# Ledger of designs, part 13: VH-VL binders against q9c950r261to396

Target 1, 136 residues: q9c950r261to396
Amino acid sequence: VPTFEDVKEVTIRRSKLAKWLMEPFFEELIVGCFVRVGIGRSKSGPIYRLCWVKNVDATDPDKTYKLENKTTHKYLNVVWGNETSAARWQMAMISDGHPLEEEYRQWIREVERTNGRMPTKQDISEKKEAIQRTNS

## First folded at step 21 (VH-VL)

Design ee4
Fold by OpenDDE, fold request of step 22:
Structure ee4 (fold): chain C 136 residues (1-136), chain A 122 residues (1-122), chain B 112 residues (1-112)
Amino acid sequence: as target 1 above (136 residues)
Amino acid sequence: QVQLVQSGAEVKKPGSSVKVSCKASGGTFSNYAIHWVRQAPGQGLEWMGIIIPYFDTAYYNQRFKGRVTITADESTSTAYMELSSLRSEDTAVYYCARGGEWLDNYYYMDVWGQGTLVTVSS
Amino acid sequence: DIVMTQTPLSLSVTPGQPASISCRSSQSLLFEWGKTYLHWYLQKPGQSPQLLIYEVSNRASGVPDRFSGSGSGTDFTLKISRVEAEDVGVYYCMQSIDYPYTFGQGTKLEIK
């Protein structure tokens, strides 16, 4: 099981997504990373779910949205639990903050409950290295 | 096209509970949220709560003081809204509605059920 | 809770004439990532509500272009360029930036 620190290091913030959006390496790099998807706001603040990124979905060019100052039709297919069930998510609704331990724990529990794929230490290491290679 | 079909009208006594169902068809249930909204006779719309089955979570309007329970059965693509401790002022048409075309559009309701009249009277 | 205030509460319009409904929120509906969580619904007589506009200015599927939404922050407007008989009903604005979601009081549109 990847540690919270492991996951935190490969969690991509909204601002980074916006920065990488048009880069040739983006769609490959983002796979296997984590993102915090927004699912509302309460009086206590914004609510997020920490999700694993399955892939970039750009199959619907007619559905555009703004990510910061950029218009895009690229979405993330994210996974909370088992990748047999992925959800499409616009990157504009990704947190620009770091994940919380509680969010990490929730994700772990859901992966275990649904017998989902747990990233290996090797997976995390490779992703970390790939991110570092971007030099940005 | 996604459709939401709700259970039939209910007549309940004060203090009892009612459970309204909302069956979705024509789409992937896990790809959207389900909202519950009610409308008392001649009144406006009141948001009751939302369930996001994909994230196994629900949020409620606290004005109902814990009387509302929203659940979902993904195997049957059905959402449920249970309202307990019914009172006369709970008499209303209760609507379920889909939270967006995709799950990330959970925050607006683009498909509505036909509504379920719940009458609470002694 | 965020209070949504619509004006007017009722509107009688001659067919072919424009209509305008205002919606004001008690706090900004602009979120940190630039999305504004204001939507409009129409409930025709005897029917379920239906989505008209989402996120201030985007028309829902099947909504004719005579409907338009605008605004920012706390002040929003729904406009109908040419009111038709089928536009009769009650219009609601709704905020969804915070739980609980809240609706305006509704604006009843009638034909003269």
Scores: ipSAE 0.940, ipTM 0.966, lowest interface PAE 0.5, mean pLDDT 96
Fold by ESMFold2, fold request of step 22:
Structure ee4 (fold): chain C 136 residues (1-136), chain A 122 residues (1-122), chain B 112 residues (1-112)
Amino acid sequence: as target 1 above (136 residues)
Amino acid sequence: QVQLVQSGAEVKKPGSSVKVSCKASGGTFSNYAIHWVRQAPGQGLEWMGIIIPYFDTAYYNQRFKGRVTITADESTSTAYMELSSLRSEDTAVYYCARGGEWLDNYYYMDVWGQGTLVTVSS
Amino acid sequence: DIVMTQTPLSLSVTPGQPASISCRSSQSLLFEWGKTYLHWYLQKPGQSPQLLIYEVSNRASGVPDRFSGSGSGTDFTLKISRVEAEDVGVYYCMQSIDYPYTFGQGTKLEIK
């Protein structure tokens, strides 16, 4: 079971997605990482869910949108609980902030409720190293 | 080609409850956000709440807090809205509506049900 | 809650002439990632509402190009370049930047 700090270290912000979007390593790097998807805003601020990236969907080249200063037709298929059910999300609607511990706890509860799969600590370690090499 | 079909009109006494169903056909229900909107006779539109089944999450207009429950059953592709402690001012047409075709477009209402008239009278 | 104010509340238009409906929000509808959460709906007589415009200016599928939306921040406009008889009904703006979502009061469009 990965800890909150483990997950935080492999959570990708919107600015990083935009930075890496055109790199040949993009999908290989971000699959298996986490993102915070926005699902609305309350009086206390934006509401996010912490999801992991199952794959990148680029199959419809006509479905374009702006991601910061770029245009793309790449979408993330993200998983909230059980990987048998993914949601497609624009990278433009991913948080540029860091995950909150309550968001992590919500994710844990949903994975348990749905008998979902969690990354191993080894999976996390490999992603941390890949991210560090790419950021250098 | 998505359709939302709602349950039939209801006549209710004050103090009772009503549960309106909204069945989706076509598309993939797990990708939908479902909104509920009501319209009293001769009046405008009033948003009641949203359910996002994928995230097991519902948000309500606080004007209805405690009286409205919105649920979804993925196995039947059906959303429900239950309004309790009915009053005469709850007489309205109740609509369900789907957000955009993809869940990241949850925040507007693309496809609407036919509406369900709920009449509350003594 | 965000208040949405439409003007005019009623509008009579000669067929073929343009029409314009204003919508003002009590706070900005621009979110941090650059989207503006303002939408327009039409409710024709005896029908359910239907989406016309989402995110200020994007026409929903099947909506004629005589409908256009514009604006930013707190001030928005729906325009019909040439009103036709089928355009009669009540037009609503709606914000979805904050829960709860709120509608304007509606603008009833009639043909003279």
Scores: ipSAE 0.787, ipTM 0.917, lowest interface PAE 1.0, mean pLDDT 92
Fold by ESMFold2, look of step 21:
Structure ee4 (fold): chain C 136 residues (1-136), chain A 122 residues (1-122), chain B 112 residues (1-112)
Amino acid sequence: as target 1 above (136 residues)
Amino acid sequence: QVQLVQSGAEVKKPGSSVKVSCKASGGTFSNYAIHWVRQAPGQGLEWMGIIIPYFDTAYYNQRFKGRVTITADESTSTAYMELSSLRSEDTAVYYCARGGEWLDNYYYMDVWGQGTLVTVSS
Amino acid sequence: DIVMTQTPLSLSVTPGQPASISCRSSQSLLFEWGKTYLHWYLQKPGQSPQLLIYEVSNRASGVPDRFSGSGSGTDFTLKISRVEAEDVGVYYCMQSIDYPYTFGQGTKLEIK
């Protein structure tokens, strides 16, 4: 079971998504990482869910949107709980902040409630190394 | 095309509760956000709350002080809104509405139900 | 809660002439990831509301191109380039940047 720190190390912020968007390695790098998906805003601030990235969906080139200073038709299919059901999300609505421990605990509880799959610590380690290599 | 069909009109006494249903057809209910909005006679629109079943979350307008409960049953493609401790001021048409076609557009109301009149009088 | 203020609250328009409705929010509707959470709805007489414009300027499916939206920050405008008889009803702006979502008071459009 990956720890909060394990997941935090492979949680990708919106600014990184925008930076890597046009790179040939983008989908390979992002799949298997985590993102914080925005589901609303209260007076205490944005409300996020920590989700696992299943794949990149770019199948509809006419569905474009702005991501920071770029335009894209790439979306993330993210998993909250069971991987048999994914939600398609525009990357513009991904947090540029760090995950919270409560968001990680919510993710763990939902995966367990739905009998979902988690990445292994080995999966996380490989992804962390890929991210570090890309940042260098 | 997606359609939202609501339960029929109701007449209630003060202090009771009402539960309005909203059945979705023509799409995949599990990926929808469902809003509830009411409109008192001759008045404007008032947002009551939202449910996002995929993320196991619901948020309510606090002006109702916990009197509102919004639920969803994905197996029947039906959302419900229950309003308790009814007052005469709760007399209104109650609408359900789906967010955008894709769940990441949960934050506006694309498809609306026909409305359900709830009348509260002593 | 964010207060949405519409002006005018009522207008009468000669068919074929333009119409303009303003909406002002009590705080900015531009959120940190670059979206502006301002939407417009029309409620025709005896009908449920319908979406006209989402995110300031995007026309909903099936909405004629004589409807357009503009604005930023706290000030927004819905325009009808040439009013037709079927455009009668009450127009509402709505913000969805913060829970609870809130509507303007409505603008009743009539044909004269």
Scores: ipSAE 0.722, ipTM 0.911, lowest interface PAE 1.3, mean pLDDT 91
Fold by ESMFold2, fold request of step 22:
Structure ee4 (fold): chain C 136 residues (1-136), chain A 122 residues (1-122), chain B 112 residues (1-112)
Amino acid sequence: as target 1 above (136 residues)
Amino acid sequence: QVQLVQSGAEVKKPGSSVKVSCKASGGTFSNYAIHWVRQAPGQGLEWMGIIIPYFDTAYYNQRFKGRVTITADESTSTAYMELSSLRSEDTAVYYCARGGEWLDNYYYMDVWGQGTLVTVSS
Amino acid sequence: DIVMTQTPLSLSVTPGQPASISCRSSQSLLFEWGKTYLHWYLQKPGQSPQLLIYEVSNRASGVPDRFSGSGSGTDFTLKISRVEAEDVGVYYCMQSIDYPYTFGQGTKLEIK
């Protein structure tokens, strides 16, 4: 079972998505990573859910939006619990901050409730190495 | 083409509760956000809350002081709004509405139900 | 809660003439996700509300191009370049930057 620290190390921020958007390695790198998906804003600030990235959807070139100072038609298919149920999300509404422990616990509960799959610690380690190499 | 069909009009006594249903046809219900909005006679629109079934998450207008509960049943593609401790001021038409076609556009209301009149009378 | 103020509250327009409705929010509707959370709805007599404009300036499906929206920050405008009889109803602006979402008071458009 990956820990909160494990997940935090492979959670990708919006600024990194924007930085890597046009790189040939983009989809390979971010698939299997986590993102914090924005679902609204309350009195206590933006509300996020911790999801992992199943794939990138770029199949509709007419559905464009602004991501930072770029225009794109790439979307993330993200998973909250079971991988058989994904949601398409624009990267502009991904957090640029780090995950909260409560968000991690909510994710764990949803994966367990839906018999979803969790990455192994080895999956996490390999993703960490890929991220580190790309940042260098 | 998505359509929202609401339950029929209701007449209620003060202090009771009402539960209005909103059945969606078309699309995958868990990929939609469902809002509830009411309109008292001769008045404007008042947002009551939202449910995002994919995330099993609901947010409420706190003006209702915990009297409103919004739920969803994915197996029947139906959202519900329950308003408790009814007062005469709750007499209104209650609308359900879907956000945009894709869930990341949850924050505006694209498709509206026909409305349900709830009358609270002694 | 964010207060939305519409001006005017009532508007009587000769067919074929332009109309303009203003909406002001008590705080900025721009957030870090790069969107401005201001939308316009029309409620025709005896009907449910319908979406006209989302995110300031995007027309909803089936909305004629004589409707346009503009503005930024806290000040927004809905324009109808040439009013037609079918445009009669009450127009509402709405913010969705913060829960709870709030509407303006409405602007009733009538034909002279």
Scores: ipSAE 0.787, ipTM 0.918, lowest interface PAE 1.0, mean pLDDT 91
Fold by OpenDDE, fold request of step 22:
Structure ee4 (fold): chain C 136 residues (1-136), chain A 122 residues (1-122), chain B 112 residues (1-112)
Amino acid sequence: as target 1 above (136 residues)
Amino acid sequence: QVQLVQSGAEVKKPGSSVKVSCKASGGTFSNYAIHWVRQAPGQGLEWMGIIIPYFDTAYYNQRFKGRVTITADESTSTAYMELSSLRSEDTAVYYCARGGEWLDNYYYMDVWGQGTLVTVSS
Amino acid sequence: DIVMTQTPLSLSVTPGQPASISCRSSQSLLFEWGKTYLHWYLQKPGQSPQLLIYEVSNRASGVPDRFSGSGSGTDFTLKISRVEAEDVGVYYCMQSIDYPYTFGQGTKLEIK
């Protein structure tokens, strides 16, 4: 099981998504990363779920939205438990903050419950290296 | 294309509980959230809560002080809303509604059920 | 809870004339990622509510372009350029930036 620190290192913030959005490496690089998807706000603050990114979905060019100062039709297919059940998510609703350990624990629990795929230490290392190669 | 069909009208005594069902068809149940909204006779809309089955979570309007329980059965694409300790003031039409075409649009309701009248009277 | 205040509460309009409904929130509905969580619904007589506008200005599917939404922060407006008989009903604004979601009181639109 990847550690919280492992996951944290490959969790991509909204601002980074916006920065990478038009880069040729984006769709490949984002696969296997994590994002915090927003699912509301309570009195205690914004609520997020830490999810694994399955792929970029750009199959509907007519469905656009604003990601910061950029217009895009690219969405993320994210996975909370098992990749057989992915959810589409607009990147505008991704957190620009770091993941919380509780969110990590929730994700772990759900992956285990649903017999989902756990990234290996090697997967994380490779992704981290790939991110570092972007030099940004 | 997506439809929400709710259970039939209910007549309940004060202090009892009611459980309303909302069956979704024509789409993937896990791709959206389900909201519950009620409307007392001649009154406005009141949000009761939301369930997001994909994330196995629900959020409630605390004005109901824990009397509301929202559940979902993905195998039957059905959401439920149970309201306990019924009062006459709970007499209303109860609606379920889909939270967006996609799950990331959970925050607005684009498809509504036909409503379920719940009458609470002694 | 966020309080939503609509004005007017009732509106009588001659067919073909425009209509305007205001909605004010007790706090900003703009979230940190730039999305404003204000939506409009119409409940026609004897029917379930239906979505008209989402996120301030986006028309829902099937909604005529006679309907338009605008505003920012705490002040929002729904406009109908040419009111038709089928537009009769109660209009509600709703905020969804915070749980619990809250609706305005509703604005009843009638035809003269």
Scores: ipSAE 0.941, ipTM 0.966, lowest interface PAE 0.5, mean pLDDT 96

Design ee4
Fold by OpenDDE, look of step 21:
Structure ee4 (fold): chain C 136 residues (1-136), chain A 122 residues (1-122), chain B 112 residues (1-112)
Amino acid sequence: as target 1 above (136 residues)
Amino acid sequence: QVQLVQSGAEVKKPGSSVKVSCKASGGTFSNYAIHWVRQAPGQGLEWMGIIIPYFDTAYYNQRFKGRVTITADESTSTAYMELSSLRSEDTAVYYCARGGEWLDNYYYMDVWGQGTLVTVSS
Amino acid sequence: DIVMTQTPLSLSVTPGQPASISCRSSQSLLFEWGKTYLHWYLQKPGQSPQLLIYEVSNRASGVPDRFSGSGSGTDFTLKISRVEAEDVGVYYCMQSIDYPYTFGQGTKLEIK
């Protein structure tokens, strides 16, 4: 099971998504990363779920939205529990903050409950390295 | 095309509970949220709560003070709204509505059920 | 809770003439990621509500282009360029930036 620290290191913030959006490496790099998807706001603040990114969905060029100052038709297919059930998500609704340990625990529980796929230590390491190469 | 079909009208006594069902067809249930909205006779719309089955979570209008419970059964593509400790002022048409075509559009209601009249009277 | 205030509460319009409904929120409906959570619904007589506009200015599927939405922050407007008989009903604005979602009082549109 990946540690919270492992997940944090491969969690991509909204601002980074916006930055990478049009890069040729984006669609490949984002796979296997994590994002915090917004699912509402209460009196206590925004509510997020930590999700695993399955792939980029750009199958409908007519469905556009704004991500920061950029217009895009790229969505993320994200997974909360089992990758057999993914949800499409606007990158604009991804948190620009760091994941919370509670969100990590929720994700872990859901993956276990649904017999989902846990990223391996190797998966995380490779993704971290890939991200670092991009940032250099 | 997605359709939401709700259970039939209910007549209830004060203090009792009512559970209204909302069955979705024509789409993938887990790809959207379900809202519950009610409308008292001659009044406006009041949001009761939302369930997001994909994330196994629901949020409620606290004005109902915990009397509302929203659940979902993915196997039957059915959402439920239970309102307990019924009062006469709970007499209303109760609507379920889909939160967007996709789950990331959970925040607006693009498909509505036909409504369920719940009458609370002694 | 965010209070939504519509004006007017009722209006009577001659067919073919324009109509305008205002909706004001007690706080900004613009979220940090640039999305504004203001939507419009129409409830025709004896029917369930139906979505007209989402996110201020986007027409829902099947909604004629004579309907338009505009605004920002706390002030929003729904406009009908040419009112038709089928436009009769009660219009509601709704915010969804915060739970609980809240609706305006509704604006009843009638035909003269």
Scores: ipSAE 0.903, ipTM 0.956, lowest interface PAE 0.6, mean pLDDT 96

